# VH-VL binders against a0a087m355, part 1

All scores and structures are predictions.

Target 1, 134 residues: a0a087m355
Amino acid sequence: MGIRLSGCVIHGDKRGRKLGFPTANLSIAPGVELPPDGVYSCIVWLPGQTTHHGATASVGNNPTFDDVKERRVEIYIHDFDGTLYGHELNICLLTRLRDMRRFSGLDDLTGQTERDVAQSRAMLAHHALTGLLP
Unless a header shows other numbers, all headers, positions and changes below count from the first letter of the chain; antibody chains are not in Kabat numbers.
F, E and O are the ipSAE of ESMFold2-Fast, ESMFold2 and OpenDDE, as the mean of both directions, binder to target and target to binder. V2 is 0.75 times the mean of E and O plus 0.25 times the DockQ between their complexes.
Where letters were taken out, [cut] stands.

## First folded at step 1 (VH-VL)

Design c01 (framework fv_cilgavimab)
Fold by ESMFold2-Fast, scan of step 1:
Structure c01 (fold): chain C 134 residues (1-134), chain A 124 residues (1-124), chain B 112 residues (1-112)
Amino acid sequence: as target 1 above (134 residues)
Amino acid sequence: EVQLVESGGGLVKPGGSLRLSCAASGFTFSDAWMSWVRQAPGKGLEWVGRIKSKTDGGTTDYAAPVKGRFTISRDDSKNTLYLQMNSLKTEDTAVYYCTTDLYDSSGYYYFDYWGQGTLVTVSS
Amino acid sequence: DIVMTQSPDSLAVSLGERATINCKSSQSVLYSSNNKNYLAWYQQKPGQPPKLLMYWASTRESGVPDRFSGSGSGAEFTLTISSLQAEDVAIYYCQQYYSTPTFGGGTKVEIK
């Protein structure tokens, strides 16, 4: 079911925190195949837990001047307010919600983020996810 | 409202040095990737180099013509970007622009905003 | 480095008529993993710094009028101004950000 990934939480773009959607940026091991860029509904297992939490993930490009393209995975964990820097997370990407896009300003970013989270929550409510382990 | 204000340009002799500053306001400077882009009088645009945010590693990259001579740095406590230019050549004569390579949560970036520029003339 | 070539070098267009600017890269700037073109367009009016017009080849920056549109994919791109206004007199530059950033030589748009 879905696409399973794991990674260590690293520092990343802090913009989401200022909008009330704090995100965890994941460092994914080299060679792991990522799904197409986009926004995904997903579930996440916090360190030491067997129960999952709903989340909204963005998978996007991160171009570098070393001529190496790097993609990042950024997770907003629903109803979670805590620090995960340095911890390993297990996630499962379930449904691609939309393509990536650029935002014209904070209102546009906030409005789209609210829609993404609402759609992610609605999608997750339609799935029977009981008993899934990390 | 993003504002970038460059300063420090002027006339220097070949082999000389200059340090340019760029004062930033209207956005969270510490989260931004920043670049320098130059334009020789009556000519086109040429990227000089960039610096990532500290959160993204704080690394610098440079265009081949300036590598080893120019150094980009930042002071997040002062919202200021710097360009240290050493061993200046006549072909370095240009207006130097400070730019934002603004990252958002989608991972997109380009030269979003530009300062007014500061003229560096390397002559005789 | 990726070389960007623009054509024509200069273009004279009557007010209200279409202006078309071409940009060619020496290699594809389409990243296969996300299907995005790493190509931007800038406008530089006389005496002013450049201003971002377009990114991802065809996405218009906020505040840029609808008459500006970008198209193309891979290595060949076009910026179109559907109905030239007096305020559009400027030099236009394409820029790739697939690797170390490089700009085209610019296209000067003027009124005939």
Scores: ipSAE 0.000, ipTM 0.521, lowest interface PAE 11.8, mean pLDDT 80

Design c02 (framework fv_cilgavimab)
Fold by ESMFold2-Fast, scan of step 1:
Structure c02 (fold): chain C 134 residues (1-134), chain A 125 residues (1-125), chain B 112 residues (1-112)
Amino acid sequence: as target 1 above (134 residues)
Amino acid sequence: EVQLVESGGGLVKPGGSLRLSCAASGFTFSNAYMSWVRQAPGKGLEWVGRIKSETDGGTTDYAAPVKGRFTISRDDSKNTLYLQMNSLKTEDTAVYYCTTEGYDFWSGYSPFDYWGQGTLVTVSS
Amino acid sequence: DIVMTQSPDSLAVSLGERATINCKSSQSVLYSSNNENYLAWYQQKPGQPPKLLMYWASTRESGVPDRFSGSGSGAEFTLTISSLQAEDVAIYYCQQYYSIPTFGGGTKVEIK
C-alpha cells in the first residue's frame, strides 16, 4: 500500500517559510525513486512511535541556488505542533490528490493548500490503516 | 557562486525593438523563477515581469506598462533568460537587471536575492 | 497595485549615529494565516545592482551586519541602521512581495 519513504528532517531555505501549515522538509537518500510531482495524502510515523499521523505531502522541486537541485518531499503533519529537525521520519504516500498548479498570488496558493489538506483528511478517513507500522 | 550577466542593451529609436539576454551560472537555472527589474536614470526600481520555472509551467507575468509590448522567455539548454522589447517608448529608457526570485509551494514568492550588473537601454530619437 | 511610499527622500547622518527609514504600503502586506509580512529591504550603492538586506520585514539576509534591523507590521515598516558606517552610504528601497512586486521610491543615506 502506497509508497514508503524515509528521511531526515532538514532545515528549509530562508525562503521556505510556511503559509500557516508548518511543514517538514525530508532529505531522501540519493538514488531513491520519487513519485511524480504533485500533492499527496500520506501518513507519517514520528521517531519511536508505532502509531501513525495523517499528513499532506508535496513532492517536487524547490531551487537551491548554491548547490545542485534536489527533488524533495515536504510534509504537513495534521494536528502536530512541534520541532522535528534532525529526526528521521517514516512516511507512506497513499493517494495523489493533484498535479502542481500555477498560482496567481498568495491568496490563491493558500486557498488551494487549505483545500489540499481538507481533501487529504477526507481520503485518509476512507483508508483501512489500522495495524500499519513504520 | 551565482552569476547573472545581462547583455544586448544599447541605443534604439522610439517604436523600435531590442532583445536583452541574461546568462546564468552557479545554480540550476531550469528550477529558477526569473524576473526583470528596471531602473530609469536617477530613478527608483520598477518590476517588469517574471517567468516561472519549467516545473511550474514556464508561464509569464508582466507589469501593466509593458504588457503586450514585452515578452519574457527562457532557454534552459543555454541557461539564458530573454526580454524581447517591442514598440519601445522613451519612458522605457532604463538599466535592466535580471534577477532570481524565490518560490516555495507552501510560502509563495520571496524577494529578489540575486541580481546581474544590468544593461542600459536608451530609447531616443 | 500596492503603492509603496518611503520617507524621507534623503537623510544625512554622522558616522556612528542612527539612521531611520520609513516605508508605508497602501494596503496591509501581512498575511493573517501565517502572520508574516511580505516586505523586503534592499541596499543600492552607486554603479551597483541592489542587494537584498532584509525579508519578512525583520529577518536579515545572510552576511548583513546586525546594525541593520527591520521592524513594523501590516502597512508601516522601518529600517534602522544603529551606527552608520562609511560603507552604508547608499540608496535604500523597500519592496512588497504580497502581490505583483512594487518598490518604494528610495531613501538616499549620506554622511554629514
Scores: ipSAE 0.012, ipTM 0.595, lowest interface PAE 8.4, mean pLDDT 82

Design c03 (framework fv_cilgavimab)
Fold by ESMFold2-Fast, scan of step 1:
Structure c03 (fold): chain C 134 residues (1-134), chain A 122 residues (1-122), chain B 112 residues (1-112)
Amino acid sequence: as target 1 above (134 residues)
Amino acid sequence: EVQLVESGGGLVKPGGSLRLSCAASGFTFSDAWMSWVRQAPGKGLEWVGRIKSKTYGGTTDYAAPVKGRFTISRDDSKNTLYLQMNSLKTEDTAVYYCTTDRGYSYGPLDYWGQGTLVTVSS
Amino acid sequence: DIVMTQSPDSLAVSLGERATINCKSSQSVLYSYNNKNYLAWYQQKPGQPPKLLMYWASTRESGVPDRFSGSGSGAEFTLTISSLQAEDVAIYYCQQYYDTPTFGGGTKVEIK
């Protein structure tokens, strides 16, 4: 079930301040294969915890014009309020919700983010996730 | 090489209509977001509007001065961008440039055509 | 919409000397999510279309000489030409792409 990744939080909170959905950007170790670009329902283990939290993840490219595409994993942890900068997170990507898309502006991005989080919550409510470890 | 060639400019009377075309080559037109930018004689640049690729919804955006009067469309089978201008005003007199938008989100305008002059006068 | 203001309207600079152009936006064009400034600079020579010179406030477009540099963040930006050459005589425009695009009024750079 799902795709397991771990990484250090290198940039967090900035999206949340603008959109109401605080996020963590994960630095994934070199050589680790990432899943296809898209938005995923996922679960996350906070540092030192064996219980998981629901989350919504995006896997995609940073904008670039030099033919080098930097892929990143960005996570919104449901019902979590805080900062995780510099901490290592373990995650499990469960259901791919949609392809990555370009946005026409911040309202378009905000509306889609709200829909993504709602869908992620709904998908996670139907999974049997008890007993999963980091 | 990327080329954008505008055509359709000319002299029109206030209240009239005109349709501009932009023939594109040297890149995959169907993947590109396209914009129109204008420049009145001796004045600065003013963005007119854009159209997104089909993959990103094919939607259009317009600057306030032209909204409701101008319509942007595209024909991917002909690699051609259009600007339909209705209810023309003397303030619409300008060189009109066809441009490409760069990137996966909002980006700069990286390729420009030579422009076509539209003069609105009696 | 976001209003872009450039200063000065024109400047005369001797060959080999520094030219500095300022650009202000009515609101921040720094997107906090990716920490990028959605700001570009264009060069327009007489009788020619504009040419993209700089994007993301400080990234030079391919083929642009290193005497051109961009700086600034948020709402205040600068384009610097460290050693003006004859071919640099042009009008320079800043442009935001944070929302629907808007341009500054332009700065004319002439040889003194």
Scores: ipSAE 0.000, ipTM 0.531, lowest interface PAE 13.1, mean pLDDT 83

Design c04 (framework fv_cilgavimab)
Fold by ESMFold2-Fast, scan of step 1:
Structure c04 (fold): chain C 134 residues (1-134), chain A 124 residues (1-124), chain B 112 residues (1-112)
Amino acid sequence: as target 1 above (134 residues)
Amino acid sequence: EVQLVESGGGLVKPGGSLRLSCAASGFTFSNAWMSWVRQAPGKGLEWVGRIKSETDGGTTDYAAPVKGRFTISRDDSKNTLYLQMNSLKTEDTAVYYCTTGAYYDILTGYEDYWGQGTLVTVSS
Amino acid sequence: DIVMTQSPDSLAVSLGERATINCKSSQSVLYDSNNKNYLAWYQQKPGQPPKLLMYWASTRESGVPDRFSGSGSGAEFTLTISSLQAEDVAIYYCQQYYSYPTFGGGTKVEIK
């Protein structure tokens, strides 16, 4: 079920905090295959926990200098307020919600983020998630 | 209202130095990757370089023509981007724009904002 | 470094007629893992900074009229203005963001 990934939080929740949607950036091992770029409904297990939390994930593969691909996985954990820098997270990407996009303004970004989180919550309510472990 | 306002342009002699500033407002500057793009009079656009957010390492990258001569820096406490230009050449004559890096996603992305530009003329 | 080549350098089109601008990259800007072309189009009017029109080769930026369309894949791309309006007089640039950003030389669109 879904795509399972694990990674260390390398930057905590600094990105997007002032927009109300702080994210955790995950360092994923170079050999691990990522799904297509996009926004995903996701569940996450915090360190030492067997119960999961709902989340919305952004998966991007952006080219960097010298044609090196920069892999980026960012997780917004629903209803979570805290920092996770240096912790290992286990996640499961469940449903691809939409493609990556550019935004015309901060209101457009915020509005789309609100819609994505709402859709992620709805999708997670539909999935059979009982008994899933890290 | 998002604004990027460049300043510091002017006339300078070959071999001279000049520092440009870009004052940002209306968005969370500290989370944005910032770039400089220049345009010589009557010519096309040329990317100069960029600086990542401190969260993403604060590293800089430069186009080959300016590498070793130009330095990009930022002061997040002042919402200001800088371009230090050394060993200036006549070929560096251009309008210099500051712009946000085009991220592509809601959780990491910032919009494509551009300033009005500031003219740098390198002439004897 | 990826070199972007545009053609033509300039074109004059009557109001209401089609304008076509071509862009070639020195290597493919299609990333096979996500099937996306890392190609954007910008519009620049006199005395103004560039304005983003198109990204992912064919996705219109919000607020851009539907007379603007992008096509192509890999290393060859086209921007089409189906019915030129007076406000469309500008210089248009393609830009790759597959690697360090590079721009085409620009195409000046004028009214006949």
Scores: ipSAE 0.014, ipTM 0.592, lowest interface PAE 8.0, mean pLDDT 81

Design c08 (framework fv_cilgavimab)
Fold by ESMFold2-Fast, scan of step 1:
Structure c08 (fold): chain C 134 residues (1-134), chain A 122 residues (1-122), chain B 112 residues (1-112)
Amino acid sequence: as target 1 above (134 residues)
Amino acid sequence: EVQLVESGGGLVKPGGSLRLSCAASGFTFSNAYMSWVRQAPGKGLEWVGRIKSKTDGGTTDYAAPVKGRFTISRDDSKNTLYLQMNSLKTEDTAVYYCTTEDYGDYRWFDPWGQGTLVTVSS
Amino acid sequence: DIVMTQSPDSLAVSLGERATINCKSSQSVLYDSNNKNYLAWYQQKPGQPPKLLMYWASTRESGVPDRFSGSGSGAEFTLTISSLQAEDVAIYYCQQYYSTYTFGGGTKVEIK
């Protein structure tokens, strides 16, 4: 079960770091179909590691004004604060937690991000106990 | 809380120049895409142009009526957006609003400043 | 350039009655990859800057009363006020953010 994606970590928006949730922005190959916009519980395999890590992913659209249409995938890797720029990550999106939405200020965004991460952690713990993680 | 305050408007003759400023506070200005939108008295809204964040290239885009005459710039150390208006025409008379399009990953305009009036008249 | 056309230019509605505003884009503002319509609605009262009401064509901004609703997809959109209140007297603008920004001409909503 789940949606598998692979991508190279690129320079991206540092908004997540301002909120205490630094994210890795993934460059997904052209032609790869992305799931609907939303926030997902996710697992990620770091370069050189055989075990996966829990993560919270956001999938959203970032259309350009040059008629270049790119969607972004941002991953907050739980309990990880290292640098991954230029590395390729393999991920699996497991459960869609909610649709994307606008926030009324940074406090609202921060509170929702905290809830998203908490829900993601709970969902991943549940999957680990039931043997449903790949 | 997020605030945008425009200033620099006034009366200027056709062919003249004027520089508008927009002071931003309450958000990380350096990461935001910023736009200018104008509104002629009793008329509708018209997008003027925008400037991307430095991380995304700091490039500018302009609406056709102002291209070549107006220049948008930013000073991230001062949290200030600028609109340099040259070769002003009577049809440039409008209230000029400062707004952001990338606050919280958004592409619509929110919030807006109170606006500053530019009158181009002989 | 994407051209946005609103109709009607002006609308008079009795208090408590339904107000309907139409917005047409010259090209589709639906992005197939995410199935989102890049269309927003704004409310502007005299002497005030515009206020965001709606984004993604039908998602209401936080704090906006539920009597406001947006519908449509692709190139044809509608903003509906189900029961007009006195405070809703304003000019309403649609706006595409698919390719730069273009606003509709505005629709003035007045009490009949």
Scores: ipSAE 0.000, ipTM 0.510, lowest interface PAE 12.7, mean pLDDT 81

Design s01 (framework fv_sotevtamab)
Fold by ESMFold2-Fast, scan of step 1:
Structure s01 (fold): chain C 134 residues (1-134), chain A 120 residues (1-120), chain B 112 residues (1-112)
Amino acid sequence: as target 1 above (134 residues)
Amino acid sequence: QVQLVQSGAEVKKPGATVKISCKVSGYTFTDYYMHWVQQAPGKGLEWMGRVDPEDGETKYDPKFQGRVTITADTSTDTAYMELSSLRSEDTAVYYCATDYYGSGSYLDYWGQGTLVTVSS
Amino acid sequence: DIVMTQSPDSLAVSLGERATINCKSSQSVLYSSNNKNYLAWYQQKPGQPPKLLIYWASTRESGVPDRFSGSGSGTDFTLTISSLQAEDVAVYYCQQYYSTPTFGQGTKLEQL
C-alpha cells in the first residue's frame, strides 16, 4: 500500500507558510525514485511515535543553483504544531489527488491548497474506515 | 545558530531620515520574511512591515505606509528599515525579527533592537 | 485590521500562585482548513527584545518551562503560568498572524 519514503527535514516552502500551510521539505537519498509530480494524500510517522499523522504531500520540480532541476517532496502535516527541522520523517504516499499546476496568484493558490487538504483529509478518513491504513 | 545583529543607536533631527540595518547569519536569508517592529518608550509593540528577501516584496502597516521603506540586500544578507520625515513620536526601539523555518508570521528570532531618538 | 485586546492591563501575583492573562481578537484567528489558531504569546523583560513563548495558541517554544501554557480557540485565548517564579515578572503580549500581524497592548505581570 502506497509509496514509502524517508528523508531528513531541511526547509519549508515560503508560499505554503504565507497560506497558513507550513510544509516540511524532505531531503530524499540520492538515487531514490520519486512518484510522478502531483499532490498526494499521505501519512507521516513522527520521530519516536508508533502512530501516524495525516498529511498532504507535493512532489514536483525545483530549480537548483547550478541550473539543474531537482524534484522535491514537501509535506504539510495535519494537526501538527511542532518543529521538525533536522529530524527524519517516514512517510507513505497513498492517493494521488491531482497534477501540479501553475497559479495566477495567492488567492488561486490558497483556494486550491484548501481543496487539496480537504480532499486529503477525506481520502485518509476513507482509508481508515476501510482498514487500509497501518 | 541563528543571529540577527542590528546597527547602533541613532540620534536624528525632526524631518530627517533614519536607516537601520539587520544582518543575519545561521540560515538561508531568502527563505524567510524579515519583519520590523516599533516599540515607543514604555509602550507596546507595533508591527511596521516586512520584506521577502527572495523577491523584494513588501507589506506595510497603513500607519507607517508612505514613510517606511523595508529592503533586503542578498549580497550581504542584510535587511534595512528606512523611516523618513521623522517626528518626535518616532522615538522608539526598532526590532528586526524573522519567522524562521516555515513558522508563518509568529516571530521566533529577534535582533537586539536599535534605539532611535528624534530631538531638536 | 484585526484588533487584539488583552486583559487585565496589569496584575500582581504572589510567587507560587497561578497567573492568567486573557487575549481577545476582533475576528476569529482559527483557520478552518488546517484547524490552527494563528495566535502567539511573547514575554518581554526590560531592556530585552520579546521572547516567543507559545505559537499556534498552545504549542510551547523549545526551552520554555512547562508552567507556561496557552489555551483557547477562535477569538478568546488565555496564557497561564501555573506557579509564578521571580523570573516570570515581565510584560506579556499576544499576537495574531492570521492576517497582517497585530499585537495586544500588553499585560504587565508583577510579583505581589
Scores: ipSAE 0.006, ipTM 0.556, lowest interface PAE 10.5, mean pLDDT 81

Design s09 (framework fv_sotevtamab)
Fold by ESMFold2-Fast, scan of step 1:
Parts: C-alpha cells; sequence; structure tokens
Structure s09 (fold): chain C 134 residues (1-134), chain A 122 residues (1-122), chain B 112 residues (1-112)
C-alpha cells in the first residue's frame, strides 16, 4: 500500500511555520527512489508509536533564483504539536493530489496549501488505514 | 519557446459581453496561474483576476467582481476572460499573463500575451 | 489591497544621464521568513506588452542590460538606469506580488 519512506527530520521549514503549516524536512537515504514530484496525502508514524497520524507531503525540487535544484520530502503533520528535529519518521504516501507548481505570490501559495491540506484530510477520512504499522 | 497567443480585436456595443481567449504553448498549462490585466488607452495596468488552470479556482479584483469570469480549458491549453455589461470605459487592451516563482523557492518566470484591443462604442 | 505609488509621474533625461524612478508600497512587501521583497519592475513601449526587468526588488531578468538596477526594501523601492540609452524611452511600472498583484500608476521616461 502506497509508497513507504523513512528519514531523519533535518529541520522545519520557516516558510511553513509562518504560513501556519509547519513542515518537517526529511533526509532520505541516498539512492532511495522517490515518487514523481507532487503533493500527496500521507500518514506518518511518530517516534516510538505504532498508531499513525494524517499528513500532507510535498515531494519536489528546491529551485532558487540561481537555478540551483534539490529534491526533498516535506511533511505537514495534521494537528501535531511538538518537536521532531533529529528523529526518524516512517511515512506512507497514499494518494497524489496534484503536481508541484510555481506560484505568483505568497497568498497564492498559502491558498493552495490550505486546499492541499483540506483535500489530504478528506482523502484520509475515506481510507481503510486501521492496523497499518510503520 | 513559451507563447501566449490571444484572440483578435473586438468591437462591441454597450451592454454586450466579450470573451477573449489566450492559447498557451511551451510550458505545462496547469503549472502556473494565468492572470488577466486591463490597460485603458493611455492608462496604467490593472490586475483583473487570475485562475488556477489545475482546479479552476479563481480570484478577482473587487473592481471587476460580478462582471468578469475567468475560465480555463485544459484539453486545449486555453484560458478565457469574459467581461459582461460592457461600458465605454471598458475600452482597453486586455492581456493574459503568467508570472511567478517555484513552489518552495522562487524561480523567475514571466510571459505575456500580445494583448487584445476591445472597443466599446455606441 | 496593497497600493503602489510611483514618483515622478513623468521624467525627462538626457542620453547618458542617470534616471531614477521611485516606488512606494502602502505596506511592507518583505517576507521575513525568506528575506525577499516581492517587488518587480516592468518596461512598456507603445503597442507592446510589459517586459520584466527586475524581480525580487534587485535581481535583473536574463538579457536585461547592467545599466538597469533595482534597490530598496520593505516599502520603498528604486529603479535606476545609470546611463540612459535611446531604447530606454518607455513607461515603467512597479508591481508587488506579496498579495494579489497591484501595479504602480507608471512613470513615463522621455529623452530630454
Amino acid sequence: as target 1 above (134 residues)
Amino acid sequence: QVQLVQSGAEVKKPGATVKISCKVSGYTFTDHYMHWVQQAPGKGLEWMGRIDPEDGETKYDPKFQGRVTITADTSTDTAYMELSSLRSEDTAVYYCATWGSGYTYPLHFDYWGQGTLVTVSS
Amino acid sequence: DIVMTQSPDSLAVSLGERATINCKSSQSVLYSSNNKNYLAWYQQKPGQPPKLLIYWASTRESGVPDRFSGSGSGTDFTLTISSLQAEDVAVYYCQQYYSSPTFGQGTKLEQL
């Protein structure tokens, strides 16, 4: 079921925190094949837990003004309050919601993030996820 | 090569509706918001609104809210701007345009259509 | 909405001289999390669509001559043409993209 990945939380995205959607940036082992760039509905197992939490994941490039690029996985864990820096997370990407995009400004990015999270929550409410382990 | 090609000039009577098209090529249509900008003769640029071609979500400037409708057809990579209840002050060049940054970090991009002149006269 | 105000409305400059155009936003367009100013400058010649010159307040678009430079942060921005060329005669617009896009009223640059 889905695409299973694990990685250590490097740091949160300050952009996400400012927008009200703090993200955990995962360091994925070199050589692990990532799914196509996009936004995904996702479940996450926190350290030491066998129960999962809903999440919204972004898999994509990290382009800059000088055209430098880096692929990464960013996770917004729904309704989570806490610190995860340095911890290992297990995740399962379930449904690809949309392609990665370029935005015309911050309010466009914020609005799309709100829609992504809402869609991810709706998708997860209809999945049969009982009993899944990390 | 990125191109935004707009439909040709229109002459309309007051009270009519005009619908302008913007055909996209050279990039993935659904990756970028498409904006519409009005420029009255000898005047500056006014943003009218934009559409997300991926899901059809729109946002309009209050000045045009209620008269403007922006749509997108992903099967033909074409955006449309429809303006109803035309008045003489709607005489202007209308541009479609796409600009912006990357999802996580900004990359520059900026492309404009050639413009469509709409003349509203009695 | 963020209101953009340019000054002057028109400017006449001799060839080879410096041209300076100012732009003020009604609220800050600096995003503290990434330290970027969501501000662009456009050039428009008669019968043509606007052409991007500067983005992120100070980054030149590819192919734009070095004589064009942008500066400023927060609410006050400047476009400078260090040595006016004949082809620079145009109307210049600032634009914010911090929120729903808004443009300044434009500055008409003429050759003196």
Scores: ipSAE 0.006, ipTM 0.546, lowest interface PAE 10.0, mean pLDDT 81

